# Miniprotein binders against p81326, part 42

Target 1, 226 residues: p81326
Amino acid sequence: MLHFGGFIMEINHISKILEKEREEYIRNKVEEYLKQGFSKDDAVNKANQSWRTYIGHRIQDVIYNLLKKFLKDSGLKVTTDKALNNRNLPEELDKVKRLIAINYGEYLFLPDADVIVYKVENNDIKIIAIISVKNSFRERRFETTYWKLKLKESPVTSHIKVFLATPDKDNEISYKCPNGKPKKMRIILEYELDGIYFLKEDFEETEKAKHFGKIVEDIIEISKKL

## First folded at step 6 (miniprotein)

Design R8
Fold by ESMFold2-Fast, scan of step 6:
Structure R8 (fold): chain B 226 residues (1-226), chain A 101 residues (1-101)
Amino acid sequence: as target 1 above (226 residues)
Amino acid sequence: GPEEILEEAKKLLEEAEKLIEEARKLAEKGDPESLEKALKLLEKAIELLYKAIWLIEKALDQGVPEELREKLLEAFFKALELLEEAEELLEKIKEELEKQK
């Protein structure tokens, strides 16, 4: 649709801003490490490692702000797992937290939900989706899948859509093997999750694997069926 | 017990990962002898990975404490990841060997 063109344009604008931020961040971190007595090569390597950690959080914040902005007019609300871990939690967010918590006998745990989309109707809260943001699949690549499987076990949480959002810069789940089959990791993630949204252009599109630009439209459509 | 099984599985995963890395270096050389050696290393790695998966499944069936269950599942998914990597590399090596016939 035409009004979602603004979302795609803003994604493109932010991507350009992030590249400039990278250059400045690396420069500043290299200077910082050199002042601490590291060699030039070590300073550069440490600065790049620091950027990888920083950009992970930065992309989560970007996705949160974009979804908050573009879902507002559809009556949808957005929060983060960081917000749900605050000491003095508002009543509405406390209810959101309780509706996504998973029971482990004597304990209740939150899934790793970087971004949470919900709606409020007649003082009733309905969780629509949780989005996990992964920049790399080097470690804990199936963590999102684990939480999806746990959420499916309860009638309270089984309706919640679990999405993965990823630039997949290393082609860890967008690569196809020479025999034309997707990687097993891609097959498992796509099978178990409700959708994968790529922050890149080059990937095999399916009903569940889409460009990130389609996420707002998909979430709104899901919310209408709840 | 389940803790000993987790330790054994981790050992197998570590061995498989080293074999996959050695196979990758041999595959990069590209000669038939190196490709054949890489193939054998990958076959061994795949065997170790399936053994690790079997052990982990056996441990999970024993009704383990939550913390240990999380570690077993982490090892299980790591095994699946390494298995994908090994199978992909194996297919590439087989194709290259066929081309050299």
Scores: ipSAE 0.000, ipTM 0.123, lowest interface PAE 19.3, mean pLDDT 79
Fold by OpenDDE base, second read of step 7:
Structure R8 (fold): chain B 226 residues (1-226), chain A 101 residues (1-101)
Amino acid sequence: as target 1 above (226 residues)
Amino acid sequence: GPEEILEEAKKLLEEAEKLIEEARKLAEKGDPESLEKALKLLEKAIELLYKAIWLIEKALDQGVPEELREKLLEAFFKALELLEEAEELLEKIKEELEKQK
C-alpha cells in the first residue's frame, strides 16, 4: 500500500470543502454582473455558471497537485494542457505537447488533457496517462471519450491511458443500472475510457471504475510497462 | 492534540508562503547572488511544507471530529499548492543559474 493511500481517501471531502466558498462567490459575482448592467435574474444565472467553471478548475488544481506530489517519488512528472498553451515552451514540455497532439490533417490539436503524466528516460519522453477532471456532466459529457478514441487512432498516442476523475456530484455516473435502468453515460464512459476514478465513496466499483485513491498505484504500474 | 497540530501546520504554511514570496522577489533581480539566496529560501519553504503535510497526516490518522477534519484538509490542500509554487520556482531558478555559468 502506497504510504499515501489512506490519505488520498480524504479527497472524498473535496467537494464539500470547496462548496463552502459558494455563497460568497455567488454574491460577489452577482454584484459584479449587476454593475455590468445585467438584470438580477441574468446576474444570478451567470454567477451560477461562473461558479461551475470556478469549482471545476479548483478541483482540477487539487487533483493536479495531489498527483504531482504522489508521483514525484516514482520519478514521474505531471503537467497540464494549460501549461502547454504557451508559444515558448521548454524543450521537455514542447516534446510532451507534440507527443499528445492529435492529427487533423493540416492541423495538430491537443486533447482535453487537464492532467498529463509522463516520464523522462534517457532524454526520451513517454506519455503515460491523461486525466480529464470533471465535476459534473451537464455539458460535453462524452468529450473525454472522443479524445480517447482520437488518441487510439495513432500509433504515436495509442498507448496513452485516458482516465476520468470526478466527484460525480450529481450522481450521474456513479451506478451502471440504478433501479434496473441503465445509465448510458456511465456504461459508455467506462467502456471507452481506461478508467474512471471517483472522488467519493458512494459509487459502483468495477474493474475500470475505482476510487481516486487507486489512481497513483495504477499510473505507477502502467509506467513500469512502458 | 489534533487542534494543536492544525495550528502548528497553519503557522508553517504562513511561514512558507512568506519565504516563497521573498524568494520570488529575489529571483526577479536575476543576479547570481539573489538567485542563490532565493534557492535557500525555497529549500527552507519546501522543508516547512513537508513538515506541515506530515503533521496534518498524523492528525488525520488519529481520528478527528468532522469539523477539525475539514480544517486539516483545507490546510493540506493549501500546503500542496504552496509546495507546487515553491518547487516550480526552484526549478526555474536552477535553470537560470545554469545558463549564467
Scores: ipSAE 0.208, ipTM 0.612, lowest interface PAE 2.5, mean pLDDT 89

Design R9
Fold by ESMFold2-Fast, scan of step 6:
Structure R9 (fold): chain B 226 residues (1-226), chain A 101 residues (1-101)
Amino acid sequence: as target 1 above (226 residues)
Amino acid sequence: GPEEILEEAKKLLEEAEKLIEEARKLAEKGDPESLEKALKLLEKAIELLWKAIYLIEKALDQGVPEELREKLLIAFFKALQLLEEAEELLEKIKEELEKQK
């Protein structure tokens, strides 16, 4: 039985854990860098940079585990770009990789597919969605949009939904027009992508910009049409 | 004492936060004069945040009750968060000024 209330409760629980984890991580990293002989300024900057890298991976892992747990009863499978980059790939994952890879002449490259949702029916694999996880938008702001445009151009990949998942702690894309100023990044991402899922409560909701708690039911609905 | 240091640090954090907010509003205007004013406000905010950090660390090095230690630590991480925010905004404003040259 599928119960979306349990999913939302688990998201809220994990959010509180990540907030506490940030405080402990920064404290420990600042202390570690100070012991290595760095100045306070350098220690703080290095700790914050380390956290940005760490939390990016942590949020990806969290999203992967949540989707794997809550999609399994709907016959959907979940994998990651990390798994697809293994040298000795199982046949099923090798097929997944080939169905999302983009051809550049002699080379095949994976899109920014942190989490991939697919289904298997009678040895046929159908990719449902690719989820790009972004903790920060400092650089490569439109990378996900680029991959969406590339996927859209091929009959093999044009059906694949491309979603962005983000805590957006810096409020970089939480509102389309904060203080009367249009945010190009939010506007463009919402326009081009199939959805934006926020791991936070405070953001401008639209048909395409939703709380992360909606993602499981949306993916299941999409999969039923394929 | 450590309680007075916490109070002073909190005042520095409040002032820095106000300066960052004022700088953000000036940055939204986007003209060179407003962007230059925003940079000065952010430089001042960063200075205040480092003073707060120094005071908090000095207080934490003293024997303090657990409850006061926790409050100092919360203020410390708030200072680090505001510092990151100020530095990010400062970088963005410098980029906008370069584009307008």
Scores: ipSAE 0.000, ipTM 0.078, lowest interface PAE 20.5, mean pLDDT 80
Fold by OpenDDE base, second read of step 7:
Structure R9 (fold): chain B 226 residues (1-226), chain A 101 residues (1-101)
Amino acid sequence: as target 1 above (226 residues)
Amino acid sequence: GPEEILEEAKKLLEEAEKLIEEARKLAEKGDPESLEKALKLLEKAIELLWKAIYLIEKALDQGVPEELREKLLIAFFKALQLLEEAEELLEKIKEELEKQK
């Protein structure tokens, strides 16, 4: 039984817990934007946009912390794209950054990599997985799939698993064919990515679409094969 | 009961947070003695955080009302955050001590 295996199932409540802060957050942001000279309607809209960004970051941070702790005993390391966006990187992180970079000819760019899982063996770094964390799919619905496809184009990065973690708050991808109608986004994401991990119970489970509670085990298993 | 466990866990988190902050201040001095003291504080903080996590786990396993469950989970997430901060700082201090040797 994975250390804290019981806790990982509790992640289902994360969105609910964090949403309790919404009303106060919105009120404070509206006041802030009003002071900046925005109209009431504009202030409300901006506050709601700010909340979406804020809550997304909070979920990402929780997932990062959970993965880091749950994978520690396995000897796996975790970082983020944000941590890699530094001019002065430690040698290890500089290597990680280079090993996930995508070639665009004259330029190398990083994929969106909210969480990066890697191992260090004999001073060699192996990238195991990238996890994209999305609270909602209102914007950039297929961005994660784009990065997966780009990573596949290089023998350096082709082995890297790309996972999506989401509470799917708006039930956009929870089911493949609700009421007999195919959900294009669910089908494409499941097909193109290595896995989708839900931070909720109400979803259609498949071989690639699982509860977030399985992600640690899956990553450890992948790491043993690399 | 689970409520008492939550309160104990919260106290542990508060104590750990204080230790981490003290360690951070000591680490900023950069001298070997301060760094060593900071390490000891962080080790203690980490111990307290793991104890808090264990207590929270124990409470959750007993079956608790939803309201209490949410509070326990909040404390759990806070513990994980503080643990991350403590471990990162610990590693940084160890690296600095090695450089001074």
Scores: ipSAE 0.231, ipTM 0.612, lowest interface PAE 2.3, mean pLDDT 89

Design RA1
Fold by OpenDDE base, second read of step 7:
Structure RA1 (fold): chain B 226 residues (1-226), chain A 83 residues (1-83)
Amino acid sequence: as target 1 above (226 residues)
Amino acid sequence: SEEEKKIEELLKKAEELLKEAEELAKKGDYEEAIKKLEEAVKLLWEALYIAEELGNEELIEKVLELLFEVLELIEEIEKKLEE
């Protein structure tokens, strides 16, 4: 059996390895966009956006698969918002979808939920946690916070834990007060969310800010209280 | 399936790279060992993606197991480089 703790500690290398691909990826995409008729500046911007999407998706996939694997033994199940984007869902997933929906009066919308952890007990679905995966915080910095706050507004969803998982390669939220200056984004995210999990070693650890290696244990513990 | 064959091919290549890296590390060629292992990680990432798309849990588990072994060796070698 895979030693989860050891494996999760080593996952830090994945982010580093992926970042080494960035220069080549950007170069190739810039060339592609130039051939499409974009200006140099536009090509560079588009390439950078493409990179963010690319890396974000890859990290999300790894996190999803890891959680799915290591939570399986505890009887917990994992899905994604993508899996819920279907008209014809199995009954179980249809229930999951409904249980994370946010009410906007005439409409129900789903929060951004890269990973959804739930359990099935006596044919009842209980949503345990939503994990948002972010590689960088250049765009939509507080989107996860918004969804957390919206989920709190309903007794149906108020119990759902919302976690952020990130390698935070640019140290945007790794420290609360670097150089004596408060990082508003770190402080706000840590305050509003139920936890931040880092796929790296160089961060300020707190009660809510932990290494990603702790996420499985934390989720299992939460699940026992529901 | 063709996709399953691709995953098995990627796994085989990654295993070969792991073995090469182990031998390089034993000889003290840590930098080259890490390069081999980084390449293995890339292959395994691709394999994982394909396995997930297929929904093949057995292959996903195989990929993750080998990925763990590769990453563990990277960490061990990096520690030696820092000494």
Scores: ipSAE 0.060, ipTM 0.535, lowest interface PAE 2.7, mean pLDDT 88
Fold by ESMFold2-Fast, scan of step 6:
Structure RA1 (fold): chain B 226 residues (1-226), chain A 83 residues (1-83)
Amino acid sequence: as target 1 above (226 residues)
Amino acid sequence: SEEEKKIEELLKKAEELLKEAEELAKKGDYEEAIKKLEEAVKLLWEALYIAEELGNEELIEKVLELLFEVLELIEEIEKKLEE
């Protein structure tokens, strides 16, 4: 239980760091655009768009590092699709790549697996879960669910849990309006995926839609059944 | 385009599967109905992926409407089967 408490504390600490990082990033980008000759309003708008791109990659890295740190003592390993796309792969990661790849005839493609959790037993690899990190649903809003369905259709990959992790800043899938009709996107994502983990406090909680603080204990419980 | 034709073919097949599943559900063949609906879901996700790659909002909405209808029927049948 102490491990899970420490994880929640780290999440809270990281959230505060990211808020400060945002303020500094935007200030620096506004100054950059002003030097390029943009108006104040255009500079602010461009700086905010730049932040949205930056934070997407930043959140993915944060999630990777947090999961690697807090799953290590449970015998679980963590990697990324970026690591699997390196030209020179260690034998272990090459095996992970082959166990998560989807077959399209003569071609193999990796799913949208920003973070991958696996275990090694007797030199055999078992993939536990993949986590897709989405900062925004402006484009490719259902990419994660497409990959979930492709994985589900193969006996090699059908056991792999597919999770979405998102701050959902634009409230696209939070559904915290009690008198409003649920957005179809929220309903579809929750139905098709194995879980949605929110990096925010305001969302409608269900059995499959939880705060990110619960992901470590959930993954450990899943791994015990495999 | 070829991609738009592919989406229309996937939508047509999904609609046929949905109709077959509705008939099976009326007869109480719930497990077979679910199998047909799961195949429809697979086709619709492929269509949605292609539509999003094309950036065609009208096709995206059309696929989402049918997908939502299929998922609602699955939920209804699952309630009848008892969890």
Scores: ipSAE 0.000, ipTM 0.265, lowest interface PAE 13.0, mean pLDDT 80

Design RA2
Fold by ESMFold2-Fast, scan of step 6:
Structure RA2 (fold): chain B 226 residues (1-226), chain A 83 residues (1-83)
Amino acid sequence: as target 1 above (226 residues)
Amino acid sequence: SEEEKKIEELLKKAEELLKEAEELAKKGDYEEAIKKLEEAVKLLYEALLIAEELGNEELIEKVYLLLFEVLELIEEIEKKLEE
């Protein structure tokens, strides 16, 4: 309970820091683009595009560090797909990589696993969940569902929970039926994935669609059944 | 690296396609412009996959910035086609 409360407080604190970073980042990037010869309107637009890229990486890093901190006492370990792409992997991470890789004949590819949660028992690794972090990509709408469906095809990976974590500032998946019109992306993502965790307060909560503050508790409960 | 060179080649080709699409859009050839931009998107997703595997933050940022520019033009042209 105490651990869960601390997690919520850290999420709120980090959200405030990210908003301050946004204003400074955009101001600096507008100045850079103006020096490159872009018009004021183009410089502002490009600075906002750069921020979307930057914040995506920042949110992934934040989620990784929060989960690592708050899952440690539960015997759970956290890694990233970036760590798994290192040229010389420790034995443990090499095993993690092999347990989430999908076979395409001659090739093995990692799913969109920005953050990976696993446990170690008697030198054997059990993958509990992978978390795909999405800020906002218009053309990458169902990439996470594709990976979920591919993981379900193998007995090695079919148990792995696939979660989406997103601030969804553009309200692309925050509601199932805003203004009486079904949101196909929200409905399909909620149906196919094991959960959607929002890094925002205003969204339609369901059994699978929750505030990010619930993710630690949910992962711990899943790990107990595995 | 060879991978970095491949990313730069994909970025250059995508930039060329974007430039061709901009010229086509100015002439009102929206359908052909979209076709060029869709090809650019495909190349940029390939570049993004390679850049992410390398963990090269600078290249990842470059790919996303160009990708957003291409997607913005697609949206703008689609909006004009609906008019």
Scores: ipSAE 0.000, ipTM 0.123, lowest interface PAE 17.8, mean pLDDT 78
Fold by OpenDDE base, second read of step 7:
Structure RA2 (fold): chain B 226 residues (1-226), chain A 83 residues (1-83)
Amino acid sequence: as target 1 above (226 residues)
Amino acid sequence: SEEEKKIEELLKKAEELLKEAEELAKKGDYEEAIKKLEEAVKLLYEALLIAEELGNEELIEKVYLLLFEVLELIEEIEKKLEE
């Protein structure tokens, strides 16, 4: 039995352990890019970008697997946008894909949906939540909020909760008003999204900003109301 | 498969390290216990990657279960070191 009590501490550790690999990863990538003929500055920049992508995917995978495991007993199912990016989908996943699609008139597009939580009842699929995983907010800071707003525009998707999960290592959104100055990004993300879940302990907790350990309980509770 | 055997080997090694760490922690050797556990975590991450590549849900679950035990113990010990 997965001890839920240890779950909170476990996620914090995952982030720390992954970050320990950074120095070696960067060094190796810099060397690789130098061999490709890039300048030292370009090599460093590319290495850092590569790291951000790499660590982001790893964190996403961990979150996906954790949610899949912890939500299994509740009868909830988990998938990813990657899994939906297939021409030949099982009927269930094809329905999931259609139920999260955003209408742009002649076209339907999927929101960024790193993790999708849904339930199947009487052969009907209900989308419960979409979780966006962000390791850093250097790029596309409000992309998740955009998708939330777009989902809100349709009665088909308006009920879908949109959550952000992040270790926020650089403390970009961990506090609302550090040193008395409002952090615009934290305030906006918290306002527009249904929740922010931190993979760390050092953050300002609010009704919407919680430790990642609470996400399972919150999703289960939401699922009961759908 | 060879990959499955590798995962099982990694799991076994991680379990051994966990047991060693538990004994070290009981003796108050928290620093050495953490080192053992950190090594276990590395092995389990390797196992996890292989299991995910295989798409073997059963092995993925086994790896995660052990990983959670290891990480929980690390946190418990770290709390004791801060006291």
Scores: ipSAE 0.016, ipTM 0.333, lowest interface PAE 6.6, mean pLDDT 87

Design RA3
Fold by OpenDDE base, second read of step 7:
Order: structure tokens, then C-alpha cells, then sequence
Structure RA3 (fold): chain B 226 residues (1-226), chain A 83 residues (1-83)
């Protein structure tokens, strides 16, 4: 049993911990871009964009590693879409790749899948869940929802649960109706997705909107039904 | 642009489906209404994807507004089916 308290604290502060490096990172990148001949304004903008990409990857890596660790004892396996982007895949991962592919007629494409959870039983692969990790909702705010809908269109993939994990640092989707005004993004994401998991405490909890600490239990429960 | 026109066409189709669903719901044909609305949702997320690719915030907002109306009607119909 994960001592829920320590795990919760670590998760809630991941963004804050990572943000401590921001100032130094930005300074270094600005200097780098200035040396490359960019204007000061361009250098700052590029540095900020670089940081957003960097911090997003770091959060994804943390979540991936946490899920890998906590799901290991249940016999569940974890991979990523990046790991599947190879011509020479082991048989197991090749099967995973094929089982999450979306049909566009003449073409098959993979959904964005920061984390893919699957199980192996009797040499058969069953995909359990895809977790999308979003640090912010500035870009592609409904991308995860798009992929969920596409996965539902096929009997091969319709069973796959799609979850969103986010610290939601700017409170874009933490509450449904703050001040009596509906937050369309929260309501739509919660409606369309199988779950939203927050890496924070200050949010409106619902049946589908939970703290990230619940994701492991939820995935294990889903896996038992497949 | 051609891309904007495509998005507008998707919106128009979704609006038509919404209207059809409203009429079906008024007649008590809730199951068929839900099917129409589900199709509208699909079209709207395609529109949303394209609008995000363009970075057109105005179109994104229009898509979201219509999507809200569709989802609201789905919820209303589902509540009636549970009664």
C-alpha cells in the first residue's frame, strides 16, 4: 500500500519543484539564443517556448516512471508512443502498437499516448489505458478528447480507457462552475474522457475528476474487468 | 481560407444535426436524437482539431459554443430517459 500521504505530497509539488529551475534555464537559453544572433525579444520568446517543452517532458517522465513503478506489482506493463516509434520493435511492443493504431482508411496512425498501460495474458496483449499528460492547456486543449473519440470508433480500440493527467497550474479545468460561470473546457473534458487526474489538491472532485493518487487503483480495477 | 471554409462546413452540418435532434426530442424519439447528437459531437471535434491547427481562436470558440449546446441537450435527454 503506497503510503498515500507521501506520494500525494510528491505529486502535488512536482510542478513547483521543477519550476525552481526555470529562472536559471531561461537565463541560459536566452544567452544561447543571443549568441546565435537572435534579438533579445526573440531570444526570450524562444527560451520560454523551450522551457514549456522541457518542463512538459519532465512531467511526462515523472508520471511514466511513477506508473511503471506502482503498476509493476500488479503485473501490468507500461510503455510510451515514443518507444513505439521504431521500425524494429520487439514482438510485444509491435503488438501494442497495432492494438492502439487508429484507422484512417488507407493509413494507420497512433494516438498521442504519453503513457500506455497494457497486460500480457496467455501471450495475448490487452491495452488497458492511455494517459495523456498536459502541463498546460494553451495548445491542443482538446487533443486528448479527439483521440478518445477516434479510439471509440473501432471495436479493436473502443475498450481502451483514456485519461488526462495534469497539475492544472493555471486552474483552467480545476472547477466546473467557478463564480457560477461554467468552465466549458472542464465540463467537456470530463464528459468525453474516462477520467481526469489532478496533480494537486485544490480542485473540484467528481466521479471522473480525481487526484492523481487514485489512477493506479483505477487502472488495476479496469484491468481486472478485461 | 479553404481551411476555414472546411471548419465552417463542419459547423453547419453539426448545427443541422442539432436541429434535427431537437425536433426528434420534441417528438419523444430520444434514442434517435442521441444518435444525431453523437454524430454532431464527432464533427465538432474534427472542426476543433482543424481550428486548433490554424490557431484560429475565433473558430475554436465557435466550435466550443456549439459543442456545449450539443452536450447540454444530450444531458437533458439522458435525464428524461432515466425518468
Amino acid sequence: as target 1 above (226 residues)
Amino acid sequence: SEEEKKIEELLKKAEELLKEAEELAKKGDYEEAIKKLEEAVKLLFEALWEAEELGNEELIEKVLELLWEVLELIEEIEKKLEE
Scores: ipSAE 0.088, ipTM 0.540, lowest interface PAE 2.5, mean pLDDT 88
Fold by ESMFold2-Fast, scan of step 6:
Structure RA3 (fold): chain B 226 residues (1-226), chain A 83 residues (1-83)
Amino acid sequence: as target 1 above (226 residues)
Amino acid sequence: SEEEKKIEELLKKAEELLKEAEELAKKGDYEEAIKKLEEAVKLLFEALWEAEELGNEELIEKVLELLWEVLELIEEIEKKLEE
């Protein structure tokens, strides 16, 4: 597939930028906490906790911008759940929102769709994939799977691919148990979801669990079948 | 709490579906067994969502354990269907 070397190169470039950004962020936050009267150990600990929160939002934004850039030439469009929650939506985005909303009787809810990929053909909108971005699994570890099962229940949404993208720095779903078996959480997520894309190099790939660098070509391939 | 009771009710329904599926599998009714197990999976993910919302680690672990048993049986039946 054309241009995917550029995507890999961009991912590697951004990884280096995020490393430098982390160093600057931690340094600045440590100084800030020290000035507030915290001990050096407490300041370092609080700075690291602050970084974990910051990087979660940062990774989501990075993934959105990368997918928007690299899917554009394939005629695919990218939006976010934040964009869909605006009160006054353009007609196209209002249609996208309608096509992914889940019905709970009198209420409609959006899934945890941090990034949404869709196409427009002959004035018809087709949702290709929803990507949930998880920096950690401390809370709502199966939120993405819950939304996948809900989407699967409707003929309108059952074709939508649901992906998880995660750095998994705490090795919560990429680490194998001593007996060589993946952790229960990994097995469940891989079984139910359409794919897991890791923003890390140190893991064993499977048919569904892949390096994030493969996501663009996978989405394009799926879109050709729809 | 009311939320905890709802989660326990979902767990009980899923356990009943698992038991029904085990009986169906013993009789060779694999297609019906899978349908019961898929229903149990849906209830368990609803329970998991609610347990996570509540932040109750004990309930989360309880749901995950039952979900694991359900998924193991699905895998076993799928292997037998391939035969």
Scores: ipSAE 0.000, ipTM 0.265, lowest interface PAE 13.2, mean pLDDT 79

